# VH-VL binders against q9y8t7: the designs that were tried, part 14

Target 1, 261 residues: q9y8t7
Amino acid sequence: MRDSFLQKAIASAKDRTSLLEEIAGNCSPKPGRPSLSSSIREWVYRVGGAVIAEYKRCSPSAGAISTLDPVSYVQATRDASAAYSVLTEPNWFCGSIELIPYFARYKPVLAKDFIVSETQIRIAACMGASAALLIMEALTPRELQELAAAASRYGVEVLVETPDASHAVEASRLAPGSIIGVNSRDLKTLRVDYEAMLREVSKAREQLPGEVILVAESGIDSPDKALKAFKAGAQAILVGTAFMKNPQLREKILAELLQIP
Key: E = the ipSAE of ESMFold2; O = the ipSAE of OpenDDE; V2 = 0.75 times the mean of E and O plus 0.25 times the DockQ between their complexes.

## First folded at step 2 (VH-VL)

Design Za4 (framework fv_zagotenemab)
Fold by ESMFold2-Fast, scan of step 2:
Structure Za4 (fold): chain C 261 residues (1-261), chain A 125 residues (1-125), chain B 112 residues (1-112)
Amino acid sequence: as target 1 above (261 residues)
Amino acid sequence: EVQLVQSGAEVKKPGESLKISCKGSGYTFTSYWIEWVRQMPGKGLEWMGEIYPGDSDTKYEKNFKGQVTISADKSISTAYLQWSSLKASDTAMYYCARQGSEYDWPTGYYAMDVWGQGTLVTVSS
Amino acid sequence: EIVLTQSPGTLSLSPGERATLSCRSSQSLVYSDSNTYLHWYQQKPGQAPRLLIYKVSNRDSGIPDRFSGSGSGTDFTLTISRLEPEDFAVYYCMQGTHWPYTFGGGTKVEIK
């Protein structure tokens, strides 16, 4: 499965889209959804950085990460988080589209899934999501442009996840106004590499317009790593597994951020 | 079917040279690291080193650096482990295995998931 | 270099019993990407090793659910809930977090 997981995930997403289209019908995006980008900018202004806390119960590589329920997770993370990233992929990440309304009560929600259709974006917005993840490696350039345009029509912001600075720049051109994420991997092993992410974030910051929000993804499991990501040029960090296993980590990160305005 | 097939058993004398092979099939050979692992008779597994066939980048465990050479020929999807001068202490079973991922984003196993059958090397006078 | 210490060296049990195998590392195996690259391999006499568990707790394809992995940081466990005759083998833990990669010394699970 390792050498074809992305292809299987994409195929599954297409099948789920067909089912969602039948069940959800013609739902309309929920009005009054808060802006993800505005929340990030407010946190950057106040304390120098923003945290997107990811609620992820399981993954193929980690298996079961935590059985912590949404209520307990929100109570532990709400005061220090700018936004929630909520997994809606059910087969490998134990996600559900029905998690979105709960998290959306408290913070802007990024719907995290293998998004391959406008229908997925529309339904996430119907549930209350403010933003949707588009994975550059899962999409052709044309698909990326079309899905970003569809998101705009539904009033949904886009976070485009990229592996490096050159793709970050390309993604920004293909989907203007998008938030850009860097989830860097060692090219030979495909492992997510924190040091490579820092280098690529720094390169992307130099090349991207100053108004483009840059998010550092992966490898952040300590306050020191969070601070280095912000210093490299990221306005926000996305933290998943570390927060699921230790929600108190968010308070340590916040404490460090309060020392650097 | 993803497979690694190793060359057959070898019987050598001290001082002789030897080159054993590990041929990959059923996957993109240049997208995975090839690992070499030694197991001396009655002993455990020892990681020796690795090669990325796409650019022939190599890494060695320090005790094997200078004692063996790891190489690969990507045109025939084959990795090699070579000795210029064998010693009796080189008597062991040698395994190759693949590690890494081509399309597994971001959930790569990064474990040795496919192994060759092993090549028994016996060095005796 | 990371040292992996497996204990016990030999575990003598009967079919149907629970086996608990320990692997302790000399330092944390959490990689910079927050993943822990601690894997378990099974080796039967005359055969190449086979991947059982990857990244602490994930079963490889085709591995029965009686095998489970757990642990964090430096302390890891492989559990076989109910030993079957085919489970009598040598088990190795291995770390891929720090270069150079290293294996534990192995735990032999043998029939009593």
Scores: ipSAE 0.007, ipTM 0.461, lowest interface PAE 9.9, mean pLDDT 86

Design Za5 (framework fv_zagotenemab)
Fold by ESMFold2-Fast, scan of step 2:
Structure Za5 (fold): chain C 261 residues (1-261), chain A 122 residues (1-122), chain B 112 residues (1-112)
Amino acid sequence: as target 1 above (261 residues)
Amino acid sequence: EVQLVQSGAEVKKPGESLKISCKGSGYTFTSYWIEWVRQMPGKGLEWMGEIYPGDSDTKYEKNFKGQVTISADKSISTAYLQWSSLKASDTAMYYCARSDLYEYGTPAFDIWGQGTLVTVSS
Amino acid sequence: EIVLTQSPGTLSLSPGERATLSCRSSQSLVYSDSNTYLHWYQQKPGQAPRLLIYKVSNRDSGIPDRFSGSGSGTDFTLTISRLEPEDFAVYYCMQGTHWPYTFGGGTKVEIK
C-alpha cells in the first residue's frame, strides 16, 4: 500500500463522504456508546492484554476471506474480545457502515476505513461506533490534528495507525489522548513484517508515556505471536484475517493470557 | 487506465548497443517495482531483474548481472533495459511488468507491457 | 534457486473438459508473513502473459470463476473446470517468495 492504492482509496473515500452527507443528513452520535480505551484497560488489568477482533470479509491481498456472518462471528469471538474492528470500506474490503449497529450491541466498535472527513467520523458515531481509525500515512499532520479534534467533538475516540516507532511518537504528539497502533511493513514491498512490528512496538513503548495504549497490528496469526506482541509492550492486538478464518484462535490467546501474572 | 507501454521491435548485429524502454501510466510509477522478463523463441519465461523507480534500487538474477543494465527515469515514468554489446543469444521477446506483492496492494506482475522483440543476427 | 516443475508439459483436451495443471516447488513457498507467493499466468501465442491467480487461490480482477487455484507448501494446482475456446494457451506458475523469482517451464493446453 503506497501512493497509488492509498490515493485511490482516499479519492474513493472523498466521493463516499459526499454521498454519506446526502443520505445521513444531520444525524447525531448514538448515546451510550462504550469506550474503546476503557475496555482495553479493563482487559489489560484483568488478563494482561486485549484483543480487537476484526470483521473483514475481503481485502486486496487475500481476496475473499470468509463468508462467516456477523451473528456467527460474534458468537465465536465475543467472550474474549475487548472490541470489534468493523470494515466500512466497500470497494476493497467488502465493508459497510450498516455492519456497525450489530457489533455495537456487544462491544465497542472501531470503524475501520480510509477516513478523510469529519462526516465519516460523525456518521460512524451515528451508527454506534466508539472509535475511528486514522491512518497516519493517509493524512497530512494538519489533517490528522483536525480529524482528531473533530472526533473529540463527536465523542469518538481515535486509533492512529502508524508504520513505526518514530511515527507512533509523532502521532501521539499530534493527536494527544489517541490510541496508537503499529503496523510495520517492508518499505519496498510493503509486505507485513511481524518481526519488524515487534521491534517497532518495543521501541514505541520505550518512548511513549505509560498511559498511551499501544496496539500491535497485522501478522498475528497464532497464540505465540500474540503473546510476543504483548510482551513487546502492546496492550492490545488487532487480529483480522486469522480470526475470520479461525474464530476460535482468540480463545486460545485468551487462555494463554490468563496464565500471565 | 493503468498500462505499461514498451518501445518497438529492434533488429541488431552482434556487438551493437541497445536500450529499450517501458513507460508506465495511470498509476504512481515510483510506488511499484518494474520487473524485466525474457522469453527466448519457443521457450518459457525467465526473470531477469527489477528496479524500484522511487530510489533506483536494482536487483538482478545472477546470469544477467553484468550482461544488462536496468535503470529508470522517474521524471518521465520510464524504465530501461540496456546492453553495451549484444550477442546472438540475446534474441528474445523482452517484457516489463509491474510488481505489487504487499498486503493492501495488487498481486505479483499484475500489469504487463506488450513486449519488445529483439533480434540479433549477423 | 527455487525450481518450479510444471506437469504435464502438454494437455490435449476438448472444449467443455476439465483441465488440471500441476506446479511443484523444490522448497516451501511460505513467506515469513505466512503468505504463499505462488501465482499463475496465462499466455496466448503472440501476446504478453496475464495474471490469473495470485497467492495460490485468489482470482485476479476479471478472471472467470472456472479458473481456480489450490495447494500448499510445495505442491500447487491450477484447475479450469470447463474449458472455453479462449482458454487454450500456455500456463506458467511463478514464485515470489524467494529471491530470485522463478517461473515454471509452462504447461501448454491445446485443443484435441
Scores: ipSAE 0.005, ipTM 0.453, lowest interface PAE 10.0, mean pLDDT 85

Design Za6 (framework fv_zagotenemab)
Fold by ESMFold2-Fast, scan of step 2:
Structure Za6 (fold): chain C 261 residues (1-261), chain A 123 residues (1-123), chain B 112 residues (1-112)
Amino acid sequence: as target 1 above (261 residues)
Amino acid sequence: EVQLVQSGAEVKKPGESLKISCKGSGYTFTSYWIEWVRQMPGKGLEWMGEIYPGDSDTKYEKNFKGQVTISADKSISTAYLQWSSLKASDTAMYYCARVEPGYFDSTYPLDYWGQGTLVTVSS
Amino acid sequence: EIVLTQSPGTLSLSPGERATLSCRSSQSLVYSDSNTYLHWYQQKPGQAPRLLIYKVSNRDSGIPDRFSGSGSGTDFTLTISRLEPEDFAVYYCMQGTHWPYTFGGGTKVEIK
């Protein structure tokens, strides 16, 4: 791992496991959770692409992003979003598992955290999440397989985040049926690399089975960049900071998609 | 305790070669960029270039490309700045500093600096 | 490529006074990740520079709260609310948004 922050986040997540176990008790997955993959496929069918809108109040890179509350965010974003990505990591992303139930009332929820434990997946399902993020670079192949299997037992879909096409292909083999995300960054600076993401999405689309949903996650901050990601082969895009700063961006992306023949 | 310790002052003649060093300790050397900054006598700071010790990838400001070579030996947590042929105009204080990668803990400040190496080139 | 212009070049003040230092960029310093990589450094005579403020407004560990940074896009300010004797130094802004990274020319804060 090239990311010293990723190592800290993983260690923190492991430390949080005992607290989450105490809080979770004998909870059961919330019934009636909508499918993330089904929502994405429906939006692709209707307009040619899906938007996963991320509610993220802060991050290590951006610091405090927005003070916009969940109610205001949902009111501004629900009509153009296929799903919500909700940060549950508390130390660096100002997240909380308590946010999941609110967003889950409106759309499928992807629980976004450094997930290293089955307990994290269980509590996300109990709160109403439809899917959980697994970060390829944060897990060994065995850990990825085991966590994907655990998610299946709880009826939780998995989005595996990968840095490039070769990892995307491997992730799809290790966790069949998962949604695959590409989040590319420069390996030396670890800064988001939108152009690299476009190249890797295009390569991944050529290699992955047609039924595998591909999500583009890097540096999308304009309608033009979103449109190019869909044209590269992504069925969905995941956008955080840009939407927190400008929720209206989703409507502009939808308008652009509707103009494609 | 994070420290960057640079080699001692050098007095050289034009045409001579020189290699100065910057040794990191108290952190994972291969996970941070090492920056080189020049300060000519009585002047401001000039970014010269950088190296990522994990794979020795280098970048140079165009005015320094071909004039100096930046390298690193990760086995001893040391970065180097080297001249094949010094000029009087190379007389300056040279600083090394570290930079944390910008993604997640995204900041590109030079957060820890070496004490500097004074290079004097005169005949 | 990116030129940072600091003003004034020299600021002559007495202890207890407020210092306001400007740094202007030739182009926007907002990176594609929505961060602004504009940092401030302090250099005292005979010493290496010291990180003061990073990403426009964040104080580095141990930096007194009399130091604050502000600004956006192309215009940035470092403020020292009440100068202490130890604050008389040269201050540099630096951009890390686009390689090659560049420094401003510096502002010298000196005693009257």
Scores: ipSAE 0.000, ipTM 0.432, lowest interface PAE 13.6, mean pLDDT 85

Design Za7 (framework fv_zagotenemab)
Fold by ESMFold2-Fast, scan of step 2:
Structure Za7 (fold): chain C 261 residues (1-261), chain A 124 residues (1-124), chain B 112 residues (1-112)
Amino acid sequence: as target 1 above (261 residues)
Amino acid sequence: EVQLVQSGAEVKKPGESLKISCKGSGYTFTSYWIEWVRQMPGKGLEWMGEIYPGDSDTKYEKNFKGQVTISADKSISTAYLQWSSLKASDTAMYYCARDYGSLEDYTPYYFDYWGQGTLVTVSS
Amino acid sequence: EIVLTQSPGTLSLSPGERATLSCRSSQSLVYSDSNTYLHWYQQKPGQAPRLLIYKVSNRDSGIPDRFSGSGSGTDFTLTISRLEPEDFAVYYCMQGTHWPYTFGGGTKVEIK
């Protein structure tokens, strides 16, 4: 009965979903949630790229990342962020669904979790989330289609996270209208690799329709790396650990973008 | 549920060809590397090589390059290890394993699931 | 290539005793992401290897807390605090930091 980390995370999410169904009852998505895709497009128009700032207190690979409270984090990042990615997975990422309402006051919120049920999507929207993460590797094609359709019924946008360009193309086919994320790994070691992500983003951009928003999600910890991701074809980048450790990084990224009209 | 199921034991003569299999189930087969590990009788573990089934990219440890061929058929979620001409020195237990593929920044790279092994005996 | 040296080759101990197994690498196993990809596997006679510890100190699911891993850089230790009968097996360290992937020679823990 040995389970991989992904299988353990999925099993945990199913348990949490059962509790959420019992506790939350028939809540409705919060009205007036701002659009994630609209915010990204607005930032791309204004400065050439968008930053999704991730509030992540811990992770299995990094351990404890930051002791910054949500108020301090928002104060440091709000003016340079198109959106917030908020971890709601509690066991490995120190997340909580209760964090969503605070971040949603300021920017569109992407609920970041191992989402395996429409109940998770509905409750995230009840808390104020504008979008939900669907991890392609955690779902069958049928599950991906069904969850994307459920999100649409709740007025929730979807960011489908994929490991490479081939999966990005398939995800766009299975979940039309979704934002597509590339969180690439070294093809040999499966480690998150910035250079691999750049190659896969570039390949995905060539194959996806121009209107599909592409998000780069691997290893961006400097302005130069952010700029190269945008040049490779991403409209947005997702920045986690670097933003938690250096809140001023966002200003440098914007300064670099403004130097390239 | 993730499983790797290998083909059964083989008894062969020197010079014969052989192809053994490793079938993955319960996960997206094309998204994880399949590793091949040899264990000679009474000896330790030796990494032989790997394949990424999504594009059939292969990597070999230098001592195994040219001695064996690693391949995969993604339509049936099966990886293969094959010899064109077996030698008595190929007598060993052969394991396949999955390189742990995870998401985001929690990909530790380790062999998380192993097949049960295929014993290959080559004798005259 | 990275050479992993395990010592001792054989530990002869009784149930209830503490086992300490060493694994030394020829160069640092810290990857550019600041993770150390040093893992420990257990192999019982007639069975496939089983993951015990990944990334130096993390126990895999279902592994009892009597197993612990420690170390950094080039020097790593697997400790079994109180040997149970089922713990008599061969233990291998393995590194995933540098290609090609390599295993140590193994330490056999046997009944005295």
Scores: ipSAE 0.000, ipTM 0.410, lowest interface PAE 11.4, mean pLDDT 84

Design Zb (framework fv_zagotenemab; at its last look DockQ between E and O 0.01; V2 from the best seeds 0.00; counts 0 for: pae E 10.9 > 2, placed apart)
Fold by ESMFold2-Fast, scan of step 2:
Structure Zb (fold): chain C 261 residues (1-261), chain A 122 residues (1-122), chain B 112 residues (1-112)
Amino acid sequence: as target 1 above (261 residues)
Amino acid sequence: EVQLVQSGAEVKKPGESLKISCKGSGYSFTSYWIEWVRQMPGKGLEWMGEIDPSDSYTKYEKNFKGQVTISADKSISTAYLQWSSLKASDTAMYYCARGSEYDWLTGPFDYWGQGTLVTVSS
Amino acid sequence: EIVLTQSPGTLSLSPGERATLSCRSSQSLVHSDSNTYLHWYQQKPGQAPRLLIYKVSNRDSGIPDRFSGSGSGTDFTLTISRLEPEDFAVYYCMQGTHYPLTFGGGTKVEIK
């Protein structure tokens, strides 16, 4: 059996857990962390949608994809961002837990990694993260439920990433109060299915309670795609590589949001 | 030598069922996706869907989902395309092709079967 | 879905002439891994398609030097520098970056 990328990433995360336990020691979650959900709701109220800007240094193909240092990235993006997604996975995304405190000075931080242990959530909170990513396809239903409960104990919000509407509904049931993401990227093939994501976002919006925040992820590389995601029912979008490589996208998304009826 | 060999031409009536095959040889069958492509008479190429033979995970173009079933039997290195009830509009040449390598997106269809002509007429 | 527009629909040329085939994408084909998954295929009458060029500009094994690919983002070109009799065929572009995978409508290169 050949291991998929997701299976390799999960195995790596499990191996990293022992080191994280040594680093985490007896640290406690940093007090006064701003709420991710509150920031998203505030942006939706004011302009009709929110952007989660992702700082990602490299991709699984080993190429550096972010050319801006953290200071320059914050200066370029903070006016158009409700939150920052910060990669902490070191092997494929060149991430670091040490990046969290810097971004947390400015906006709520979503710690983005292949999270398989409570220790990963606790140390992210110690560094200042407001929220942690849980990938539905990487976890059993019981693991998802237990990690969401652990996050709650640490005062950490959860964004559950799902591939479709049926999983989005199940994730919301298993992890009540979570932000729900629909990812246009197929984790098995890494191809983007943007139009399927729009259909799944729309179906999820119809089935989820109105208070559940829905996030559209991956494949948003133009203002038109951002607007279509919001129109489909997403309250927030997560934008990574495109936000870095296309400065016009940042300004155009904000300008378009201000004109949403 | 890498080869994809497809089953022979079929002549069917509307409403009949059909299963055509694509047998891979000369490579690790479970290490590559199998792609299915339709070409209607005198028309261009249309991607129908794909299968990962290692776990039978499938992806379909939306207009083909529910109209056809893609499957594979890795024990005999063979992929299948199946109709429960054929329509005259299914008349076409059907190609299988070797797609992306299992672990990562490589993209190109580097080897193609010879094609199976399916004719559906009353 | 990603729409690939090929132009012209038909090129009528003589052996020895240069052929330039266009493929335009409705949106960027650049993957997050920085690769562009646009490929070109040749289909001769009565035959299955064959791979010519993969990832914009890489020539497949056994493909003559007269075939070359270029382009970026949304605008791609297949060039045949000096047509040989065996090059008269239909040429298709295809993208692998986005689901569903899509082909262009084809450009027929025919003898004058």
Scores: ipSAE 0.107, ipTM 0.670, lowest interface PAE 6.3, mean pLDDT 87
Fold by ESMFold2, look of step 3:
Structure Zb (fold): chain C 261 residues (1-261), chain A 122 residues (1-122), chain B 112 residues (1-112)
Amino acid sequence: as target 1 above (261 residues)
Amino acid sequence: EVQLVQSGAEVKKPGESLKISCKGSGYSFTSYWIEWVRQMPGKGLEWMGEIDPSDSYTKYEKNFKGQVTISADKSISTAYLQWSSLKASDTAMYYCARGSEYDWLTGPFDYWGQGTLVTVSS
Amino acid sequence: EIVLTQSPGTLSLSPGERATLSCRSSQSLVHSDSNTYLHWYQQKPGQAPRLLIYKVSNRDSGIPDRFSGSGSGTDFTLTISRLEPEDFAVYYCMQGTHYPLTFGGGTKVEIK
């Protein structure tokens, strides 16, 4: 197979898992971790939508990103956020599993990495994560099912990231009860594609039961884009690079959410 | 607009060195692979290799590995293809093309340079 | 190494006719991410190749709707529903699923 960034990240994750097993071995998931899905549903009920605020220190294309330390980031964001998405991947996103506790004290945490083994899920939960990311494009159907089952055993919810509506429907079948994310890319350039994401969220909403939580993940960098994602059928949005680059974006999104029926 | 502009035609003798260039503009140069493609006179297209300009990670087709060097200077948005010792059989048109965004999945070569004709003769 | 076999080598047709070009792969082109990275390019004399169709069936921006792609697995087709004078060129398929990336040998579409 041609080596893509995803394949490099998967290979790195397999290597990192071996080290994690040596260091953390047999740790147990922390008790009393809050539910990501419950937090999202509460925000949807009370305000009409939920924000998952992403903490990311680097990206593959941009390198280091100007960002706040974890404590300052939480102070700026917690009142408008249903949850945190915390990058734990060290090589391209400059993340660490050790970042999780800084956020988990305040809100449910989604551990965001290239998860290929149940060891990664267990250790994220040991650090206080409420949920773990599974990237559908990185896993066979069998692997997705097995990792979702493992997450359930550790009391960890799953967000399955999918590129389009057909994969979203398949992910819901393969991993029942999971939260479903839509992160669409332009078919030619492979860049994150907000307009495609909107179309695919709408299609997925029509095909999935209402109780399935849909998360819109692509290119939401303005209040208008956030509102359109909720109108398309997402219950939550993931706000990452835009949120980190514009500290006032939180207040703009909150103001727009208060107008949602 | 996205453009890849290649250096001009070259006439060389066997044994000489050569470095040809491909300058990208109108897009984030480090966000995409640069691909190199050879076309022998009257023949089809052959993939030679690729480079990720952000970190200079390269992949070569097996018959070109060790025969050419692919490099990039991201500070000037330019990729290079070079030979240390040209052979008459290197006479061909050489294209650069923009490949997949390095962040994720493989994709098509969506923008191509105009080509650099390299002629190697005594 | 994946061999892409294009047929026929040459199509001699008149403007207005339908052209059907075949590309057969020695192995499946379905990637582990479930996409199929089979692409079609057009090359006119003295010009660089031009992307027509990516990922089997998606037209690139600015490509007329008379161009369409289809197929799956190992068998792929480029169809030009009604040939225009500017369509007489050489057409290549390319796969990006497996290293090394490979092109087909080309199909020349020429005026009869």
Scores: ipSAE 0.000, ipTM 0.496, lowest interface PAE 10.9, mean pLDDT 86
Fold by OpenDDE, look of step 3:
Structure Zb (fold): chain C 261 residues (1-261), chain A 122 residues (1-122), chain B 112 residues (1-112)
Amino acid sequence: as target 1 above (261 residues)
Amino acid sequence: EVQLVQSGAEVKKPGESLKISCKGSGYSFTSYWIEWVRQMPGKGLEWMGEIDPSDSYTKYEKNFKGQVTISADKSISTAYLQWSSLKASDTAMYYCARGSEYDWLTGPFDYWGQGTLVTVSS
Amino acid sequence: EIVLTQSPGTLSLSPGERATLSCRSSQSLVHSDSNTYLHWYQQKPGQAPRLLIYKVSNRDSGIPDRFSGSGSGTDFTLTISRLEPEDFAVYYCMQGTHYPLTFGGGTKVEIK
C-alpha cells in the first residue's frame, strides 16, 4: 500500500531529525523572542485582524510557486504582516531552517514543518522562531502533548493545526495556551475546501474560550476571502501561495480591514 | 569598539543639495538599524527616520517624509541623509545613532555619532 | 503620535543634592509584548546624547549607580541620587513603543 503524502512527510521529518541531532550540540534557544500571540493580539486590537505571511517557495500540489527571494518578500510584506510563517521542510516545500533567522529580524516567526521531535522544536528556537507548528493529524494525542510541553520549555509558542472544530477543541485541551489553526486542506489529497474552513472556524469560535487565538489557514487568495475568515471568527489568517505570487495582496487585505467601521 | 563617525560640518545656501554620512564600525553594520535625529539650535531632539542597512528599508517621521532621503551603502558600512534642496529652516545638528537589531523592537539608541552641523544661510 | 511631557523644564540644584525628573506619556507605553520601551538620555553642551537608562529602569553600560529609572504605564521618573558636577546637563526621555518614535522636551539640570 502506498503511503499518503502525510506519511511520507513524517518519515522524511524523522530522518531529518537524526541529522539535526548531530548539529544541535551547541545550540541554545535564544531568549527574548517576540511573541506570536502578542503580535496577533496587537493587530486584532489595531485593525481587527492579523495576517501571517507565509514564505513558501514550493508545494506538493503546485510544484514551484515563486522564485521570490526572502529579501524581496520581506520588502513587500513587512509593513502589513503580524508574523511570518516560514516553511522549513526541504523536500516538497523547498524550505530551510536557515531561513528563520532572517525573517525573525522583522517579525515573529512560525516555524512551519512536519514536526515530530523535540529536536526540531529546539533547533527552531535556536534559530529564532517564536512558534512552531504541530499538525494534529500527524501526531498522536500523547505526542502532541509532549511536543507542546517541550515547546514551552524552550519558550516557543505552539500553533496546532487542526482539520475541524471538534479537533480544534480537543487540541486546546491537549495543548493549553496554544494557538489553534483550522486547515481544511486534505493532507492525503492536498485539496483545499475554503468554505469548509469557514464553517469550521465559525464552529470552533463558538466552542473555544475567548482567549484562544484562532487562525484560518486555508485557501485565502483575495481580500474578500480574508474578510470572511475574520467575520467567521478568526483572529488571524495565514496566507501562503497567494502572497508568494502577489505580495501586494497583503496591502489590499489591510486596506479592507481599515475600512471596517 | 562600536563607533559611528559622521561627516564634517556643512555650510550651504538655500536651494543647494546636500548629502551627509554616518559610518559604523566595531559591529555588524547590517545587523542594526540606523536612526537619524535632528536638533535645531537651542531645541530638543526630533526623530527623523530610520533605515535597515541590510536591505535599505526605510521609515520616516511624517514631517520628514519627502523632505529628506535616508539611504545606506552596506558595502562600506555607511548611512546617508540627503536633501535635494536645502532651506534655511534645515539649519540644525543632525545625529545618527544605532537602533535596534530587530524591527519589532524600537530603541534604545545605544551609540551615537558626534553629529553633523548643517548651516543654511543666504 | 505619543507626546512625552517632561517636568520641570529647568531644575536648579547644587552638587550633592537629589534630582527627580518626570516624564509623562499621553498614553500607555506598555507594548503588547509586555515590555515598556521608555528610555532616558543625557546630553551635555556641545556633545551628542548618551543613553542612560533603557526600558524604564535598566542602566546602560558604564552608567553610575546614582542614576536610576522607575515608573509604569504613563508616568516615569529619572532620579539622580547625588548630583555630581558632571551631571549638569539636559535629560531627554524617549519612547519606542509606538511609531513614530518621540522624545520629550527635555529637562535642564543646572547648577544653583
Scores: ipSAE 0.029, ipTM 0.585, lowest interface PAE 4.8, mean pLDDT 91
ESMFold2 (binder alone), look of step 3: mean pLDDT 93; pTM 0.952

